# Ledger of designs, part 36: VHH binders against Putative glutamate--cysteine ligase 2

Target 1, 372 residues: Putative glutamate--cysteine ligase 2, of Gloeobacter violaceus (q7ni89)
Amino acid sequence: MTIPFQSSTAPTLGVEMELQIIDPATGNLTPRGPELVTFCEEHPEVGLVVKPELVQATIEINTGICKDVAQVERDLTTQLTLLRSVCRERGVSFLSAGTHPFARWRERRYTQTPRYRALVDKHVWTARRMQIYGLHVHVGMPDGDTAIQVINQITQYAPMLLALSANSPFWEGDDTGLDSCRTKVFENLSSAGLPFRFENWEGYENLINVLLETGSIGSQREIWWDIRPHSDFGTIEVRICDATRTLAEVLALTALVQCLAVYFRRLYENGEEIRLLHPGIIRENKWRACRWGLEGELIDPLTLKGVPTRKLIEQTVGEMQSLAAELGCSAYLAAIPAILASGNGATRQRRIYSQSRSLVAVVADLEAGLAT
Short names: E, the ipSAE of ESMFold2; O, the ipSAE of OpenDDE; V2, 0.75 times the mean of E and O plus 0.25 times the DockQ between their complexes.

## First folded at step 17 (VHH; framework vhh_7pa5_2)

Design x5 (from x1 with S30T T58D; at its last look DockQ between E and O 0.01; V2 from the best seeds 0.00; counts 0 for: pae E 16.1 > 2, placed apart)
Fold by OpenDDE, look of step 17:
Structure x5 (fold): chain B 372 residues (1-372), chain A 123 residues (1-123)
Amino acid sequence: as target 1 above (372 residues)
Amino acid sequence: QVQLVESGGGMVQPGGSLRLSCAASGFTFTSYYMSWVRRAPGKGPEWVSTISYGGGWDSYADSVKGRFTISRDNAKNTLYLQMNSLKPEDTALYYCAKGREWYTDSGFSLDVWGQGTQVTVSS
């Protein structure tokens, strides 16, 4: 069976934020997501749409189809402002991070819709511990073949995006030693991890058809690769990033993803020869980004030697400056040097903990990023 | 090391216009929402306007909506406030202010303030 790809005429953007709902008195997760969802549904005049997630202490907000990063900024600012008000009136707060610093997965309540029940039934323990939160960035593509080629290329940069966004050092009160323990929790799912490489859209279709026919998946939505095509939206979806503390970080990463996507799209359209890294090298780099974030080294795709992660990111951002100017996202991309200088979210969380010896203080700092 | 320096204030007749500028230094300008706040004699600080990182979003106090326009030039690390149709009640010391991690609609959640520039509207 053919899987149609909804064509996007421009590199439009869509951004999804997974947010943690917390009790401001304790700093812990609170299963108040369904209440927020219901409220927004019953009160359309508020102008806020909140989506449920597997864990009831989680909600998702989404932009519409945005033409540029500035529109994303406008959309998310409006939504977050509304969300803050709605939460405040109900005595809850929220924050954005790859994990909660001390919440226990055994204490989580799960959404009881048929979809999520089926998911938990199928994946059991691997789904039950999925108290993780990511940033998802969609970029419009003209067709499936282009989407596949862009995914093949942008996957090589996924480790850099992970290193920049890593914001999940703690799990159930313990420092995991990872900058992104979210990544490792997520990889426990059978359909998670780095995407497979395909020659074209037909190759992707063939795999998906086999998975559907054999009952391995019920839909393409059950493919949870770090980067995946979204045929219904006509986009590629970059899912590698941890949920970041601030909106500035969200917009910076969105800008970088847009630049990379457009850059590789143009290479493909122009028929330029593209060199792809061996998947084993990308896997290793993903691990290095997960483990050390900005403080480690990645294997340089050109020289195949270890180089400082910060240096590679700086170089990549530098190469995207002209395109960023064309796309109108230079101001947002300009936040990346500050991230490189001060460290990623994991570094910040550990710094706050080292100073305060309190994970509640870490939560408070995270909360201050969006909810105060 | 963070510094905000306002300019462009002065005395104008009712119905007149002024354009305020704020030069920012010592921090990553594009990583923060920027705001204008004013303080009239004998009154507390009043939030006037806020603009987002890249200028894609802005907000205004009801008292200045339709008359004031906030903007920013990120290449110059400069914040602006175009003030039209000025009224005597707009008389105040106007401050440029840097947000903390998130924007604010109040003057109390702002991180750093400039020294201010005086705006006087009088016949």
Scores: ipSAE 0.833, ipTM 0.916, lowest interface PAE 0.6, mean pLDDT 94
Fold by ESMFold2, look of step 17:
Structure x5 (fold): chain B 372 residues (1-372), chain A 123 residues (1-123)
Amino acid sequence: as target 1 above (372 residues)
Amino acid sequence: QVQLVESGGGMVQPGGSLRLSCAASGFTFTSYYMSWVRRAPGKGPEWVSTISYGGGWDSYADSVKGRFTISRDNAKNTLYLQMNSLKPEDTALYYCAKGREWYTDSGFSLDVWGQGTQVTVSS
């Protein structure tokens, strides 16, 4: 059957931030997400829209449909300001990171809903370990064929997006040795990981219909690929990033994703040469980004040789400068050099732990990241 | 026109069994997950069970797990709920519901409901 794609002719943006609710006295996760959701639903005059999540210590905030990164900034700034106030009055706090540094998944309470039960029934113990948090960016696409072509191209940049955003070095009190252990935890799910490459929208439809007809998935929303089309919104959704520590990082990544999406959309629309790397190379680069973050090397798509990850990111950002000016996001993209200089969230978390020998201090520092 | 028509309810003693049916029409049945929801007297809706498009997975509320079995016959566009070991607290109006997607877990995730069939469990 056909899967209609809702057209978004402009490269509009939507951003989803998954946030951890913590007890400020202990720094541990606290299962008060449903309380916050209920309050916001009962008090629409507050103007904060909070979505429930699988783990009761988790909430999600989402922008509306934004024309550009400046609107994303305004929307998220407003929502984060309101969320701080609501949380402060209730004696809780929140933070953004790919995992909680020391909370244990066996101690977590889960929202008891049809969605949670269906997830656990299908994925069993892999779902029970899903105490992970991401940053999701939507970019509007004019049709399904364009969406697929852009996904095919932007997937080769997923490793550098991961390297920039990696913010999950700790798992249940242990340094995992990875910059993003969230990535490995997420890959335990059968429908997670790099997207498959399709020739066009029909190819995507064919796979999805088989998965639906066989009961392998209940809907397209069970496709948890690192980048996926979202036919109802008329977007592509980039899901590879860990939840980053600060709003500035969110906006920088949003800007880079929008630039890449528009760049490859225009190449496709103009009939220009489109290069596709072997999926195995992309998979290797994703592992390198997961393991070493910004400190490693990625296989350069042009030379097929290992090149410092920072250098490839600098080159990519440089190539996007003219487009960023046109899209009005140069100022946000300009935050990436600071990330390259100081390190990603994983580097920062390790630095705080090294200095304090306290994961509670790491949590306090993460919490401070959204206070500004 | 989308319609869901439940049947098979009735009065039964504790420990008894009933089989509910839901006849679906007006939409492509195999394209949607299907759910049972119930309303006990004086209570709000309670989710009971959900089954995937092809029946590859199903799930149940804790209150009915092990006693109720959801199934579907896609050739007949019919959803079923086999209810065994019935208890007085299972007394409710049972609704068949068509959802949008399985991972939507709030009341707004189920977009069309049937008229309901009454199940009464009493001595």
Scores: ipSAE 0.000, ipTM 0.149, lowest interface PAE 16.1, mean pLDDT 85
ESMFold2 (binder alone), look of step 17: mean pLDDT 79; pTM 0.801

Design x6 (at its last look DockQ between E and O 0.52; V2 from the best seeds 0.00; counts 0 for: pae E 18.8 > 2, grease 26.9 > 24.2, SAP .719 > .668)
Fold by ESMFold2, look of step 17:
Structure x6 (fold): chain B 372 residues (1-372), chain A 120 residues (1-120)
Amino acid sequence: as target 1 above (372 residues)
Amino acid sequence: QVQLVESGGGMVQPGGSLRLSCAASGFTFSSYYMSWVRRAPGKGPEWVSTISYGGGWTSYADSVKGRFTISRDNAKNTLYLQMNSLKPEDTALYYCAKGREWYGSAFDYWGQGTQVTVSS
């Protein structure tokens, strides 16, 4: 029953951005993702690899293995520049948000690879609603036991990461009242949501082997927990974040995730006592982040009292300053105070809508977020 | 330590077949898209074909569709290109190419190449 874990000695980074392909004239999703994928595969001299997703109007770009956030920035900047050029020549555009403000899922076409067909066949109605987009951050781990311990600890911070990144207030033209409706749509899948807590890698292996043997999953990649180990890459993968509007937000969240991962890895390696918050409190905090974003309160893991979400984030970022300097990512963390001051993507989308009364204007503003 | 070694090239008459191999080492082969790229005499690089991690999808340049087949054996860390119905226009130095270290946006390693010559 063993699942080998591919060791990553350094806390390397990988970032995955899920992007929406739109018609610039209407702002609506356009099912031209497969066309872009095919073009980039047939023209490797362009230097851009675009991966398909379930919905044909969705694509994914990924960094290589980066040693630090500065390399992530260079890699994503290059890819976004190339993508913008390819899209412009073909008369389409792209944006980043947790959901599209007004596109209707029933009017969308799905990618018809065997993998995605199997997903839709198994999950039916719930998979068809997967018009949602995330930001995924990988951090290298030295072994499975360390990965599990770091996941157990970082899961306590998933609500904070969600509050910062929430960028999905609208669903099919309606204000959902949530800062991240993506989160609730995603949880409709049976293997999504907060990860289960494991004592060690063997505990994780035991569960995964049962799920594989019973046909509940075809591979570990069908585990869609908010934070999961990725044994093939030797990483932990933080999946809780909505796709954010700007690259600066992507880099800020990547920096925070790396700092947290290294911090808890070192505590584990040093044999330090590590307290685990009750899973029910983490679940409540995730709901609070989903519902109110930065404007609510989270239950403080140290005091067990409600504290403004913004203050807890400020405290956490402050505690990470020395480690950020060591990892070379202080400048990227510095974007977080600006997010706290101006609001997350959901706040921005609602502000644009209140001023314009137009979801097309919201899409235009989202589109502008990756232009610089 | 990344190494890509192409083999299987040679001289063949029009209409003939060749099978190219690329032995990969120094990285987790099954985690990367792999491609074939060729360089004809006096020309720049031309993309030929790409294959996904597990071989679930493949893509080909229009000039080779229906004649060339890309495949991989992840257990042997080997990439293949079966080339049928060869034409003089297929004469080129063929390279095996690897993307960045797992989901690369660009190719970061190329082999030494293997020469394919199609002539009467």
Scores: ipSAE 0.000, ipTM 0.144, lowest interface PAE 18.8, mean pLDDT 85
Fold by OpenDDE, look of step 17:
Formats: C-alpha cells, structure tokens, sequence
Structure x6 (fold): chain B 372 residues (1-372), chain A 120 residues (1-120)
C-alpha cells in the first residue's frame, strides 16, 4: 500500500502546544480539559479551537498553516488570549512545561473515547504515566523523499533542541536529576524515541505497511518518534522539545527548527553529500541533553569530540543567521542567546525551588510564563 | 474549489430517524476535523457535532447527545450524521462544516445545507 505524501508549498509552519490545566487554588492539575473543548465547539464564534488529550487535565492548541514565525506568533498570541478568557470565566488556569512538578499520574483522569481507551488498553502502564507535555513543530515539505532526507539530517540536532527546551526536572514532587524527565517517560512507549533512518519514502512506507498489517499500529498517528513525517499534512513534525514556559521560547525553537529544515532541504535538492552521524552517537547526545541540558557536553558531529552544549548550539545558531534573515525569523532566533545565558526551563524551575522550597511557587512561576 | 454537499434531509415525525451525508471534495478530507452545524428559522447557527481526523474522537452538543452520531469515511470523503429520536426542536437547515486549515479554528467552509423538518 502506497502512502501518499501531501505536497506543501514553501516551508510553512504549524505549531502544537500541549498545555496543563490547573486549579489556581492548589496549583495542581484539574481534569477540566473536556469542558474547555466542549465550550469552544459549542461557541464557534469565539474563534478558539481546543483539542482533547489522553489526560483530561491536558489540552492542545494549534496554529493554522503559517507562512513564517511571525504568523505563528500572531496566531498563538490570539489563541492564548482567548484561552485565558475562557479559563478565567471557569475558574481554571493553565501553564506550559514538560511535566507538572508534583501531580501524581495515579490521580489522572483519562479521556474516555474509544480511541483513547484503546490506547490505554494497548499500552497499559506506559500510557497511564503519560502526564507529559511537548512542543510540536511542523515544517512543510514538497514530497516524502525530501521529508525523509530532512528527518535523517535534522535528527542530529534533536539533542540540541532538547537541551534548549528541557523543562521537566520534577516528577511527582521529586527532582529526577534530569533536565527532561518527560523524555524518559515518553521513551517507555514502544513507538517512541529517535526516528529510524530510511533511504527514501518507500522504505518508510514498507515499515508502516508491515506495522499496519500486523496490527502493531492502527494508523501512522501511533508513531511517536521524536521526529516523524506527517504525510497528511505534508510536513515533518519535530516532537523532541519539552513544552516551554513562554511563548518567546516557543517561537525561538520554531525559528531554529524552520532554519534547520530549510537548510537540509536545500542541501538535498542541490544534490549535496549527505553526512550522517552514527545513530549511537545521536542516542548518546540525546541522553546528555536529557540529563544535563545546557550544562553538559555533546559529541560534536564533525570532530567527534565532546564540546560544551552551549558552544555547539551557539555555533549552530550562528550558521543559521543568513537563512534566518531570508526566512524573516532573525528576531525570534535572537532569543536563543538569552536562553543559553540564563539556562533552560529546568534550570529555572530548580532555581525557583531552591529559593522558595515550594513546588507551588514553581507552578506559579510557570503559570506566569503565558499569563501576559 | 472546496465543496461540501449535504444530503439526506427530509420531513419526519417526532421520534423518527434520518441519516445525513456530506460529500467533500477539493481538499484532503482526512486532514481536517469535520462538523455539523444547524440553523433553525429565526435563530443563529448552532454547533451540533465534531469528529476528528480519523474518527477516533467525537463531540456533541448537549441537545443532541445520545440521539445523534457523527461518523466519517475517509476513503469516500464522506461525513455522516445519524439522527435518532428526532424532536420538533431539531428542525433546521443542517450544514456540513470544514475546520479551518489543518488544525482549524472554527470553520472556513460550509455546504449549502440540507433541510430537516420534524413535525407531526
């Protein structure tokens, strides 16, 4: 069976934000997602679409198809503004982070649609713990072969994106020692983790067909790689990033992902030699990013030596400056140096906790990230 | 180029059933949430139901919960609404609606509608 890839024009963008719904009185997660979803559906005039997630305390908002990062900003700003109003009227709030600092997965309520029931039944314990939140960035691709080649290349940069975005140090009240415990929780799923390497779209199709025919998956939607093709949208989907505290961070990461995607697309189109880092090294770098975030070292893909993560990211961002200017996202990419200087979300969460000794204070700080 | 063509409407007695269909063309059907919206005489549009890309998630207005069922066949590019236990207050022009862009905020395209009349 052939899997058609919908052709996208230009490097269009789509962004997905998974958000936590919290009770302002306690700071804890509250299963009010379905109510928000229903309200938005019943009131289309509001112009807000909220999607359900597996965990009822989770919602997802999405941009439309955006031509550039500036449009993403306008779209998300509007959506978040509307969401604030809707939440306020209902006595709930929301925040963005890879995990909640102290919520317990055993206390989560799950969406009871047939699809989500099936997911929980199939994945059982590994699904029950999925109180995690990510940032997903789509970039338009012209065809499946191009998408595969770009994915092969951009995967090498996934650890850097993880290090920048890592915002999940706490799990059920405990400091995990990781900058992104979300990553480790997510990896428990059989179809999660770094994507496999393919030679072309046909190779991808062959795998997907086997998985479908054997009942391993019911659809491509059950492929939860850190980066995956989205054939229906005609995009690659970068899923490696933790949900970040602020919109500025979302936009910075979106800009970087767009630059990387376009850069590698052009290399492929021009027939440039493809140099791929050994998957074992990428795996190691993902671990290093997960564990130490911006404070560790990554293996340099060129020299195969350990280098400070911050320096490697700075170098990469520097290399993307010309392309960023062309794409009109220089201003958003320019936020990355500040992130490198101050630390990622995990560093910030730990700092707030060290000062306040309160995880509720951490939640309050996170909430403030999207408040204005 | 987007086209939505509703069918299956008609006149039925209270307690009766109808099945609406919407034939979609001009876009990748499976890439969008689809919805039914209705407009009763003298009233504004009322959301009825929404279904996700593959049909794994559905939502309904309280007024139709337990009576209406939304479904889709992506192979046929067709949206359905099974309406059971119809009431006079269900009388309206029923529209098939396409989500805005791939994720969609509200709806960007509507069909011409199919008339449903529930009367004794």
Amino acid sequence: as target 1 above (372 residues)
Amino acid sequence: QVQLVESGGGMVQPGGSLRLSCAASGFTFSSYYMSWVRRAPGKGPEWVSTISYGGGWTSYADSVKGRFTISRDNAKNTLYLQMNSLKPEDTALYYCAKGREWYGSAFDYWGQGTQVTVSS
Scores: ipSAE 0.000, ipTM 0.246, lowest interface PAE 12.9, mean pLDDT 92
ESMFold2 (binder alone), look of step 17: mean pLDDT 83; pTM 0.855

## First folded at step 19 (VHH)

Design B1 (from x3 with S31D G54S; framework vhh_7pa5_2; at its last look DockQ between E and O 0.01; V2 from the best seeds 0.00; counts 0 for: pae E 20.5 > 2, grease 25.1 > 24.2, placed apart)
Fold by OpenDDE, look of step 19:
Structure B1 (fold): chain B 372 residues (1-372), chain A 123 residues (1-123)
Amino acid sequence: as target 1 above (372 residues)
Amino acid sequence: QVQLVESGGGMVQPGGSLRLSCAASGFIFSDYYMSWVRRAPGKGPEWVSTISYSGGWTSYADSVKGRFTISRDNAKNTLYLQMNSLKPEDTALYYCAKGREWLTDSGFSLDVWGQGTQVTVSS
């Protein structure tokens, strides 16, 4: 069966944010997502669309199709402002992080739609622990073959994106020792993890067809790779990033993803030689990013030597400067050096905890990230 | 052994300029952010400036922004601080600092410090 890929003529952007709904009195997750979804549906005049998630304490907001990062900023700023108002009126708040610092997965309520019921039934224990939150960035691609080639290349940079975005050190009140425990929880799903390499779109189609025909998946949406094609949207979807504390971080990561995607697309279109890092090395780098975030070392894809993670990221960002200027996202990309200097979200969370000895204080700090 | 050796300090009049240098050894210079920190008499250390690995990113304390410029030559393993429009309040012992740093409310957390070079701004 042929899987058509919708064509995007420009490197358009779409961003998805998974948000935590919290009780301001306790700082804990509260299953108020469905209420928010229903409210928005019943009140279209508000102009806010909120999507449900598996865990009822989770909601998702999405941009439209944006032409550049600036439009993403405008869109998300508007939505977050509206969401803030809606939440305030209902006595709840929200924050963005890869995990909640102390919420217990056993206490979570699940969305009871047929889709999510089926998901939980199929994946059982591996789905029940999925109180995790990510940032998803879509970039438009002209065709399926291009999408596959770009995915093959950008996957090599996924560890850097993870290191930058890592914002999930705590699980159920415990410091996991990881900068992103979200990643490890997610990997428990059978269809999660780093994407497989394909030679072309046909190769991808062949796999998907087998999975569909065998009942392994009901749709492509059940493929939860760190990076995946989205044929309906005509995009690649980068899913590796933890939900970050601030919108500025979201926009910085979006800018970097856009630059990388366009860079590799052009490389492919120009027929330039493409070097692919061995998947085993990518796997190792993903682990290193997960474990140490910005404080560790990654294997340099070019030299195959260990280098400081921050240095590798800085080099990459430097290489994207010209393209960022062309795409109009230089100002957003410019936030990354500051992140490198200050540390990622995990570092910040641990710092707050070290100072306050309170995970509630950590939650409060996270909440403040999207307050303005 | 990690070593940082500062030089270029001295006495100047208000409005004058100085250029500090820091010679680094015992580590891969280009693998670390570098910073300048100063300590005035009777005061605690004050973060002045930080530069990224390649020099593509720099940060400054508000007190020195627009007057000081941090730079580096990785081929020479040397860190620099160009100080212009010096003020009496800039009088301090200036340290070169290395390490994996993170930003605090008062500046950067620093790893290894040099011995410092004295800068005195006086009429």
Scores: ipSAE 0.013, ipTM 0.311, lowest interface PAE 8.1, mean pLDDT 92
Fold by ESMFold2, look of step 19:
Structure B1 (fold): chain B 372 residues (1-372), chain A 123 residues (1-123)
Amino acid sequence: as target 1 above (372 residues)
Amino acid sequence: QVQLVESGGGMVQPGGSLRLSCAASGFIFSDYYMSWVRRAPGKGPEWVSTISYSGGWTSYADSVKGRFTISRDNAKNTLYLQMNSLKPEDTALYYCAKGREWLTDSGFSLDVWGQGTQVTVSS
């Protein structure tokens, strides 16, 4: 069976932000997502489009098809401004983080749809606990074979992307000891985690067709790998990142993903052979990023030795400088050194908690991250 | 290859009804918002109606609210527009459009259009 890949003739971008809807008086999740979705669908003139999600306290906003990071910034700034206005008029607020610091899953209301029921029927205990939020970045690809090769290469950088974006240290009021507990919660789903390597698009098609024909998935959209092809959009989709606190972080990660995708696409098009790290090493690096964020070490693909995570990220960003200038995203990529210096969102959340002893204060600080 | 094929247009008297259909292929229909857009003589495109992935949410331009009903059948990969109480102002070429969940200045991502079906409301 053929799975057509819709060509994207430029390295276009798309960004999806999963957001939490909160009651500003308590800081807790409030099941007002469906109300917001309905309002936006009934009022297309305001220009805000939100996607419904499994948890009623969750929405997703998306950019259009963007040619560069500057357009992503304009689209998201517009959408966030509109969302602030809509939320203010309804007496709710929103924030971005990989998990809510203290909300409990048993207190959550879920949208009763066939999709939700199928998810719960298949994944049972784990599906009922999916109170997690990510940042997704799409990059356009010319064809499926190119998309697969770029995914194979970018997967080796998934641990760096996770370390930079980690923003989920708390789960239902407890400090998990992880920088991204979202990652471990997400991995409980059978079709989540690091992608498999494929030789080409046909190899991907063969697996997907088996999963479809056996009823293991209902569509390609049920493949929740950390990085996956998106055949309908003609993109690769990087899904490893936690929802970050600020728009600046979103744009920095988007810039880095675009640079990596273009870099490896060009190497593939030029016929250059590139060494691939053993999948077991990538899995270990993902765990290290999940556990220690920026504070640990990753196994360096060149030397196969442990190297400080910050140093490897700094080296990678340095290698991307000329390409970032060409793509017009240098200013956005320049935010990464500040993240390396001050720490990721998990570091910040823990700092606020240690100073205030209040998870409500942590939520207030997260809310402030998108206030402007 | 994404294809959208509209049908059901025609000539009708004011106050009459028509039902438009759009057969979709080449993509997973249930993964997309779908829209109807129309182009009247001498005008640019005008958004008419949009329906969410499941059909649970619908929206309409003010000019057609209460008269038009958008629907979809995901099992048959078909989008519909029931048009009642038609007016001469509804005369236009009606397009079925596939949206992406990526936003545009118009508030919906519309990246593929059909060839259209003509609706003419005239005495």
Scores: ipSAE 0.000, ipTM 0.126, lowest interface PAE 20.5, mean pLDDT 84
ESMFold2 (binder alone), look of step 19: mean pLDDT 81; pTM 0.816

